# Designs tried in a protein design chat: VHH binders against FAS1 domain-containing protein YDR262W. Part 15

Target 1, 246 residues: FAS1 domain-containing protein YDR262W, of Saccharomyces cerevisiae (q12331)
Amino acid sequence: KNVVNLITFKDSNGKLHKRLAPEEIPPRLHNSQVNSYPLGYKGMRDFSRPAVNLDDILGTQQRKQQEFLAELSPLSLESKLSLVNEVQIFASYVRNDVETYNKVSDPNEDLIIIAPTNRAVSQLTLKPWQFPNNIDKLESDGATEKELDTAIQENISKFVRSHIVVYNDDKNSYKKVSPGCTLLQSIDFTESKKSDSETGGDILLKKEGEVYYVASSRDEKFHAVESIENGSNGVILMVDFTLVGP
Short names: E, the ipSAE of ESMFold2; O, the ipSAE of ESMFold2 at other seeds; V2, 0.75 times the mean of E and O plus 0.25 times the DockQ between their complexes.

## First folded at step 6 (VHH; framework vhh_7xy4_2)

Design x1 (from w9 with Y107S; at its last look DockQ between E and O 0.40; V2 from the best seeds 0.00; counts 0 for: unsure alone 64.1 < 65, grease 26 > 24.2)
Fold by ESMFold2, look of step 6:
Structure x1 (fold): chain B 246 residues (1-246), chain A 124 residues (1-124)
Amino acid sequence: as target 1 above (246 residues)
Amino acid sequence: QLQLVESGGGLVQPGGSLRLSCAASGFTFRNYAMAWVRQPHGKGLEYIATISGSGDSTYYSDSVKGRFTISRDNAKNTLYLQMNSLKPEDTAMYYCAVDTRYWYGDSPTSLDYKGQGTQVTVSS
């Protein structure tokens, strides 16, 4: 027996309503695994590093080269992700993957987060904890609680890592296909490579007019980016679909 | 307010067929994966079929795969379950539910996430 999360709100006519509350964030067992600084020394961004620029990644910028990080948002991607109401289910999964959460919080990283909306996750026939490891099958086959917890954690981590790109200026994580279209490598793609000589990617980023689009490289079905949030260590592209699914 | 109303249950002989319907209102139906959940008398809930918000993807438990078909009509805000080759072990209360299992252990035990149910009885 479980209690589903509901919130109660009052509309402008004074009527009370209930709705689904998607922010089910599991408790963390230990806080020291999350971006801890014993003396507070590490945590300052190198001001000489340029901000992530989508037009540079796409090859569409031509006016001036970026020389200085002048447009830096004061808030990290961790802070921005926590504040974007429309992606709180995905944000909760990111917090569950400690390695990735540490990157999102690190001022010396530069990330592109392709964040699925709550609707995109809610629409899935299986939720991210259920695939690719078949949890129902494992449970039916008598898996121990530890085996189930491991398989669930692997599922969530793979989902999260399929939506996040570590961008760096040595171009290990992306390949420009043409002006306005670039192939990117998610964290999951880079961790799954057979060798460093393997080129390609799992994510396409495209710009048409003033609108950005994202697709999986597998189907090349582009979806518009619904909003962009800039943070001190990267950018969040909000999308109404998931890059991986059941 | 979210409402789910199941219908189409009844008494059927083994090998027979039934079609369950679920009328949904009070939420944006197409934004949510939907599920059929059954509860045999004195037993726990079993998720037997789920369908994506668009209707393009489905999932079935091994107990019903090949015999049951989940579908939806987003224009009518209606969920369906076609049950063929019914067996006595399919006897249960059947519920239409919004699939809100974002984490392991989540369940729609509240009436707000599932309907009142419709009884299916399979006997000679």
Scores: ipSAE 0.675, ipTM 0.879, lowest interface PAE 1.0, mean pLDDT 80
Fold by ESMFold2 at other seeds, look of step 6:
Structure x1 (fold): chain B 246 residues (1-246), chain A 124 residues (1-124)
Amino acid sequence: as target 1 above (246 residues)
Amino acid sequence: QLQLVESGGGLVQPGGSLRLSCAASGFTFRNYAMAWVRQPHGKGLEYIATISGSGDSTYYSDSVKGRFTISRDNAKNTLYLQMNSLKPEDTAMYYCAVDTRYWYGDSPTSLDYKGQGTQVTVSS
């Protein structure tokens, strides 16, 4: 199983906390064509699965160069996410969310990761562990440490899962709104559904000219994608904002 | 080098007002949420107000909500705290801080993330 080294520490207010050990970084294992998982499955990616192609998702002009590069990349999104310095705060949250980390590492899970930059997280009035569960209020209402830890983990998981789309080209994981604009469902959105008949989404992806844009469906404020990292099991879209906030 | 310098503290009667300022330098101020943090004598740090990098979102602890107002001027790299209806319980050293609490329990224990402080004393 995925075991993360946690340390206990006391903050300046005297409260005990647990967090990921700051010096503990798992060794990176590289194989040009193959990933291995600790969960007992050791298969290669099913290479009959097409690479994630943003132009197919948007219904715009298909770009063979992007598709070719994605097919040649040996690195999983887990590996790619760990290498992008500009998103290391978000990457640390992903590693803390076991179910999401397993998906990011799985060669047969195709993902679109909308990764907020360190700047985007640093700008937030409340950090991802503080919302939507109000941790300050839980403390003042006398919540136990276990209740606090659960609420904090739920907050971090929801933040991470709101930024990741499981893409399946032969499934209704997205809805084209107009030419060059598609409504996507984050993991958080799909897990919050009451019924599979429920449609919609929480993320808008748009292409205008040669630039990709992302918005929350709630406010529809589009932000340019600053860079795209292709991996063996999907793509990372780096953005200077967060899709959910306080 | 990151530098935060607080000013505007002093002695005030209960019910009075003070305005704190924090001059920031050595970093891209608008990229970071900022906080006011206070430390009553002999007690721990309390985060009392935070503001987003753009200034469009704020958060207040229950102890100061409705009485204090955080604001920022990104053109001047300056953070402010307007304190109204001051109570003796507000007596503390007040610090300007970069809000780097990316994980629960993180604290601005380094001088690099917290200013030197300005004393506010509310007494009659």
Scores: ipSAE 0.657, ipTM 0.873, lowest interface PAE 1.1, mean pLDDT 81
ESMFold2 (binder alone), look of step 6: mean pLDDT 79; pTM 0.804

Design x2 (from w9 with Y107E Y113S; at its last look DockQ between E and O 0.01; V2 from the best seeds 0.00; counts 0 for: pae E 18.3 > 2, placed apart)
Fold by ESMFold2, look of step 6:
Structure x2 (fold): chain B 246 residues (1-246), chain A 124 residues (1-124)
Amino acid sequence: as target 1 above (246 residues)
Amino acid sequence: QLQLVESGGGLVQPGGSLRLSCAASGFTFRNYAMAWVRQPHGKGLEYIATISGSGDSTYYSDSVKGRFTISRDNAKNTLYLQMNSLKPEDTAMYYCAVDTRYWYGDEPTSLDSKGQGTQVTVSS
């Protein structure tokens, strides 16, 4: 399966660091241009399903306007993630979680992706691959490379899945708490809950005026959504914070 | 808006020295590994030096190891390349770049500089 490409190097103080493995990047390229669709069949979307619309989830907007906004989204979320330069670190983590990547690539899934910016991820005191499993301690305790890779993969998957919601009208993927405020369940929350009848959520979505806000349900500290990318199978909400941290 | 501006290139004799600078703006410079990349006329791109975000770790290609020194000043948002013992083979366009090989992103979604690089010419 997909493996996180981390490299190890020592700093001038002798401390070991792990980073995502670099690839050669031409320095003169502007933004990425996606001129061809990747080879391989990903399935066909059921066109009778309406596109995901945030105002419908929040209960704040007319149907006609919602349909108009959806018609302006010709690309999949997979394509959109690869095009948004400001979330490229998060996008690379998504790509390394095979199960989540399969959902992002599936035209018949409907997703809400809360995508932290490169700045938000870079400012974490521990990187997504370092928590909640303490990788430095595992390494110092003599864990094998396979054990380290498994723990790193678990850390990455948990981080990624805490930022992605599978929208499902029939399966408790969200709960409206008031007009303009909705409680959402991330994939990680859904996989961790005791049964399908368990309610609640880990993500709050709010609309105030014309601006959308996101918070963790744990601290309820709302951050403005900086941009919204609409795709054929969902939406990406770009935020300058992470929903989980060390 | 993100910007990288290279300077310090020019014409030198073999055995001479130059110091290249790269002024960075529009991103949190200290959080990213940086690289110098060169392109000799009619040839492909060559990564020649890279430095970690903290500046604690550096790597060099064999073609420049021992002659070139990469450094950074995070207070001034500036990347440097000290080039000593220059050879005609070092003649190239020199670019600075965010080295996304440490913060992996999709090629070609990498960050780009606003300038055209800085030309270094070593007359044989």
Scores: ipSAE 0.000, ipTM 0.098, lowest interface PAE 18.3, mean pLDDT 72
Fold by ESMFold2 at other seeds, look of step 6:
Structure x2 (fold): chain B 246 residues (1-246), chain A 124 residues (1-124)
Amino acid sequence: as target 1 above (246 residues)
Amino acid sequence: QLQLVESGGGLVQPGGSLRLSCAASGFTFRNYAMAWVRQPHGKGLEYIATISGSGDSTYYSDSVKGRFTISRDNAKNTLYLQMNSLKPEDTAMYYCAVDTRYWYGDEPTSLDSKGQGTQVTVSS
């Protein structure tokens, strides 16, 4: 099946980063593909249809790598999030979470952000600040204003951190699951399961043909990545669904 | 230096069988999914079979499913394709390739990811 390929490059400070290879970056606006996700990755013939990098045989791989490197934005992922109109609700939640904001602004981080569109967030039956802590129940149970503010902030933090992967130069934060499908650990997963989990994850990433797909590992319902934005400290994969919900 | 060397091609009558081999060197073979691809003369490449690094998962295109079997021997760094019930439409140059759909970290160099291939010709 399709696999995700990352190319290592060196920034002006000598730090090594990984980015998606140019030939694996899908075209923008894949909305029509959200209804074609596979039934699952294990044992499915559709997600095992391979992609091979044939550009190397023709010499076009090196030109695309040069174009990829030359087109890399000097802007951080924080700046890129602020510029992508389709994800501004998610971007506002990122700004409301200080720890997350610091990571997406940090030039020494290397992140994969799976950014839900405004439509995806708007379709949630509860806002990200309302779950998983049940704010209405806490109010009715007599919680103080400070207890409510803490629970709300925990909800926002968990929502945004469930959509962000810290890329490790080693394979410790992800693993192959099957041909063409890779399991990733969100920041939330890592912080929730770190002591008990050596491997595993909550996010599936795959490539079929020229299109990347993302799913929650819980339901394995794949959605097409609608666009990819490269930043100085990682990449943004725009998707029309949320990885967690009420 | 990464190398893939295909062998075992030849001329065969329709309904016949042929076994292709691919000797791999210059990379940690067991960490990478491998594929057989074919190119009929004057046409593009077609992926026909893929096998995971461990060998526990395989995929076949509809055109070869049930007739071809991909396998690997990780101790010998060798990929195989058993081709049965061959048809004239199977006539092509056959290549083995590293299937980069798995996330194994460093990618093998692209210049060595496909060899010269081995010709399979099916004629009456």
Scores: ipSAE 0.000, ipTM 0.109, lowest interface PAE 18.1, mean pLDDT 69
ESMFold2 (binder alone), look of step 6: mean pLDDT 80; pTM 0.804

Design x3 (at its last look DockQ between E and O 0.55; V2 from the best seeds 0.00; counts 0 for: unsure alone 64.9 < 65, grease 25.4 > 24.2)
Fold by ESMFold2 at other seeds, look of step 6:
Structure x3 (fold): chain B 246 residues (1-246), chain A 123 residues (1-123)
Amino acid sequence: as target 1 above (246 residues)
Amino acid sequence: QLQLVESGGGLVQPGGSLRLSCAASGFTFRNYAMAWVRQPHGKGLEYIATISGSGDSTYYSDSVKGRFTISRDNAKNTLYLQMNSLKPEDTAMYYCAVDTRYWYGEPTSLDYKGQGTQVTVSS
């Protein structure tokens, strides 16, 4: 005989919830909420501003750019991130980081979101809230609930910000390494750099044939981008690995 | 339906060794980090070892580090725990679990844990 299977999770308010277990092991959705103004955006996008084009970033662009611009999506990255089921764990972490979520909602930002799949997160030995601050050790050492919450938030924000690039042609925030290979700076890299003269990066983007590849600059192990979602204020590159880990 | 079945527990003298096994079915085993979790009598669950989906990365609690080794065989859908230099304080029910702690404070559910295998370390 079958027994009803329930799974339990705690929301951001500390309330326990139960739900039926599906056929596979679903990621447990965290009820992250961000207050937004009535329209959820900061105004109209300046249409004269160039759209994010990965081929331009790589130096492999075609002259006939009008055809590429016609493929731009009217939906924001905020909307796209909510709809891509394959990255819902990562999306929930993004919503938990208010500063980053505000950028995702801003029509005048241009972002490259390198979104790890649910599988990429599920296979990690430690989940993003557990590193780099060692939460188990903090708990053992008698950290207060406030200290734990701060360390956990720092862990999640660092994970999220390591996967998101603010694209900007006006700064030395990227460096073309060779034709078809570019070094990018994540938000986390930009916030952690010791001077504005730093022109390195933590993310490599490469195109070979019709396939895009992403690697951490630390190990240079390239992984194919599994799919690309275009939004009005940038692009989501879905990958089956994480750029940072335990 | 997800199923985890632990085996290999028993009675052992201090300093002895045991090897635990966990047979997994009903899910794509290689896509998930797995954990060994123990529950000493009358106490809560303790995550003691975790292994990545591929098996290339491991993490151990301080209480077992250096004495226990977690491993997996993705072709056989099986998780293992080699336990060496066993101590009386290692006495507990040992569970195989899918590590689904995507948020702090998320409890291990009964749906992601087996029935367990008893390990008793006693003279």
Scores: ipSAE 0.638, ipTM 0.871, lowest interface PAE 1.2, mean pLDDT 81
Fold by ESMFold2, look of step 6:
Structure x3 (fold): chain B 246 residues (1-246), chain A 123 residues (1-123)
Amino acid sequence: as target 1 above (246 residues)
Amino acid sequence: QLQLVESGGGLVQPGGSLRLSCAASGFTFRNYAMAWVRQPHGKGLEYIATISGSGDSTYYSDSVKGRFTISRDNAKNTLYLQMNSLKPEDTAMYYCAVDTRYWYGEPTSLDYKGQGTQVTVSS
């Protein structure tokens, strides 16, 4: 039976397109999209590997609560992301980027996901599919359906990858700026740099008191993290703004 | 529950000006980007201007850029469109809309637009 949630839409030229409905996409099956995909070589987490700890990343220490053994097996970030109602628009964009979605599902990754709320996305004057490639202009210039789909996918992927950090402590992929303030590199930043020696980052993470804050390194306008969701392969920081915009 | 009511349309000479208003209710207005959308007779919908929830950022289609100005008053839950240097080609039904185009092509999602106000530009 065909249970795909597919919507049909018309562009400004009246041409029909089809895509998956973002809000109605059901939870993914445990065996991924491919029925023959084996999880046995990739899908196991090294159980000795500690969970992501934001205080370690920031260089802030709490001697009372150092716990290296996890007694619970929390859900993956993929599962957590699909369950947090306040970020479902962002979650739908993540699902649309196959390579990022695979990282979010991978127990051998350690990720920090800075997830904009539905409110943060809804406020944008242009939605993530509309920038940085100017889709209106491409359409006016007579771009083909394939050219439009490619440009839209590039826009969505860049938005998603600007909000996700692959944390690997021994790669030295982050730099402490001061006590309690650390510069991080998003996937998009990492993929855009030309040299392994390129320094810097695009995301600032800060702790003041018991509250965590996030900013783009370009404007350093800090926003409080509204909620933290821990998963088996990382953490979700819910924020009421987007790290990139039109 | 959700309601958008456009007003301010009418008959205007070429080169003239007109100001459209949209009263919004039934949702948290400041949380959403808003748009003006027009439909010339017998043609599809055209998104001509969009404004962020805070009002700090705007976007215009090439067809109206420099002639039209979108604005909002979040205290009054009201959206505006100032239309200057009007041309006969601007003749259309004008709608205000909540911009819920999270994916390309969602102009078929008309649940979040008003009844519209007619603008006619002729001599």
Scores: ipSAE 0.577, ipTM 0.847, lowest interface PAE 1.5, mean pLDDT 80
ESMFold2 (binder alone), look of step 6: mean pLDDT 80; pTM 0.820

Design x4 (from w9 with V98K Y107S L111F; at its last look DockQ between E and O 0.22; V2 from the best seeds 0.00; counts 0 for: pae E 20.1 > 2, placed apart)
Fold by ESMFold2, look of step 6:
Structure x4 (fold): chain B 246 residues (1-246), chain A 124 residues (1-124)
Amino acid sequence: as target 1 above (246 residues)
Amino acid sequence: QLQLVESGGGLVQPGGSLRLSCAASGFTFRNYAMAWVRQPHGKGLEYIATISGSGDSTYYSDSVKGRFTISRDNAKNTLYLQMNSLKPEDTAMYYCAKDTRYWYGDSPTSFDYKGQGTQVTVSS
């Protein structure tokens, strides 16, 4: 298992914290066999599943895809996420949330990842592992190492899952609000809702002209998507802000 | 007008080398990830190498890892593929593809236009 573990950090006051170890930029080593899906991976993608299409999700007018382009078989989101240097801090947090990372690696999932840039994450006043559970206070109150590790993992998982939508065709993951504007439910939102009849969401996706915008549903402050990386099992929307913060 | 022009293909013996080039125009080259994709005759497309817009991050399929090297020159708007230790199974039409940073035009896919391709044939 190559799970990235938390490392202990001693601040200038000598107090110990746990943080996600920053990822170095080397290729991950795989089995040397030439095979389309190495040991332990789920099977190949169900080819009947269409690729995630943001215009379908937004309810905007569709255009025919060119037949030539439709033959392309793009990389998985796991590969794409590893290739975008601008989001490597977020990508490292994703790898720490095992269940979500398994979805990112699964060719039969369909995900929308709202990936904050390294700059956006670095500008947070607290790191994703430090909120919403107040780790410093828990430590001062005498929490055990296990209690601290659990609280840190919950913080990381909530941060990661607030930025990722599991798309499905039965419309449980999104609701069109108006032409070109759709309310999405992050994994975190769906895990916290109390009944299947809840119709809210925590993420707004909007298209104006040829540019996509994302906002938290709480403040409705739209930020332009700076780039889109399409993969075989979804899309990555790079943004220079975080959907949740301290 | 967006344009990708591949060159450098040809006939080569097994174990040989070729260097492919892709001249790009009509978009801000350094802002986009680029890929090399190949299509063996009568078969589907295979992604073989990908490089980030800055050039700092690369990916290779297992079928070419260790033998092929993708690179780019953002000053010359050119993408390259150095192919070493070529095998008969590398015989294919090779295409340069522009990966999308965001949706553009009427195409909702992550890949905009690839060129006409350049044929690589490895045989004795």
Scores: ipSAE 0.000, ipTM 0.115, lowest interface PAE 20.1, mean pLDDT 73
Fold by ESMFold2 at other seeds, look of step 6:
Structure x4 (fold): chain B 246 residues (1-246), chain A 124 residues (1-124)
Amino acid sequence: as target 1 above (246 residues)
Amino acid sequence: QLQLVESGGGLVQPGGSLRLSCAASGFTFRNYAMAWVRQPHGKGLEYIATISGSGDSTYYSDSVKGRFTISRDNAKNTLYLQMNSLKPEDTAMYYCAKDTRYWYGDSPTSFDYKGQGTQVTVSS
């Protein structure tokens, strides 16, 4: 629905700034999205693969209901993410990371997306494009416009990839800690930290009673999942916080 | 408040066509994905087609792909299913369903469907 784009402007002191302008920029259709809609079976999922099942990931028994819900929601995560109004800011950042967007659109990937709400993103003291690289400092240190654009893209990619888990049932993306509690590895974690330790991960997922919870493994502060959207190639867990911040 | 009313079912010969409609009210229709599901007599629910809120993305089960077309008119708050080349195995009660944004705990609430549905019977 909404596509995130960056606008450059210069203040009265001559300093260059970049900002997000989601409502003033026409939606940008990703080539894979345009191609997949008219491509017929090329966007079709390998139906021999089981859908992502939170109960299997957590080690609880409710597989039949979870599978039924997935069967009734055959849209891809790309389609689901664009349809969920409460996460449109995050969805726009996902479109700006072409590599990640291609995974979200790929029917043969399986993903767990921890999608922060618009409220959660809006409450950050810095926007996702402003950290962890300090864009203001890079500019004052004389970085070129190309260097600034690269740093901004790195910030966006890290933010997006910290919220998405590739689950291909190869056991390197999650580890069950106990019944109802699982340690997950985001794309960012996987790209940053290759370890022999099976206890490594940056995201905790747990179920207590009837409620699902997500936390960063760094602070272990659990937040309730506000809703779950099932797609043909994974699941979206909506949360009112971000897993990484300034 | 929320209401989904299916219509357009009936008796047809094999190879015939029907167009089902679903009138929606009580929610902002264009914000939600919609689906058609069917229930053959004495059997469970079967997914058949889904469409995004904007209408730009559609997906079909293998049993109906190429024969059925889902569409929507967001100005009229109406969901459609064009059913061509009907077969006896398409005989079922057909329901439209609103995709839910909320799943909390273990409850299976990924969609909502209302009313009595509309019966489609395909017989020689």
Scores: ipSAE 0.000, ipTM 0.144, lowest interface PAE 17.0, mean pLDDT 73
ESMFold2 (binder alone), look of step 6: mean pLDDT 81; pTM 0.827

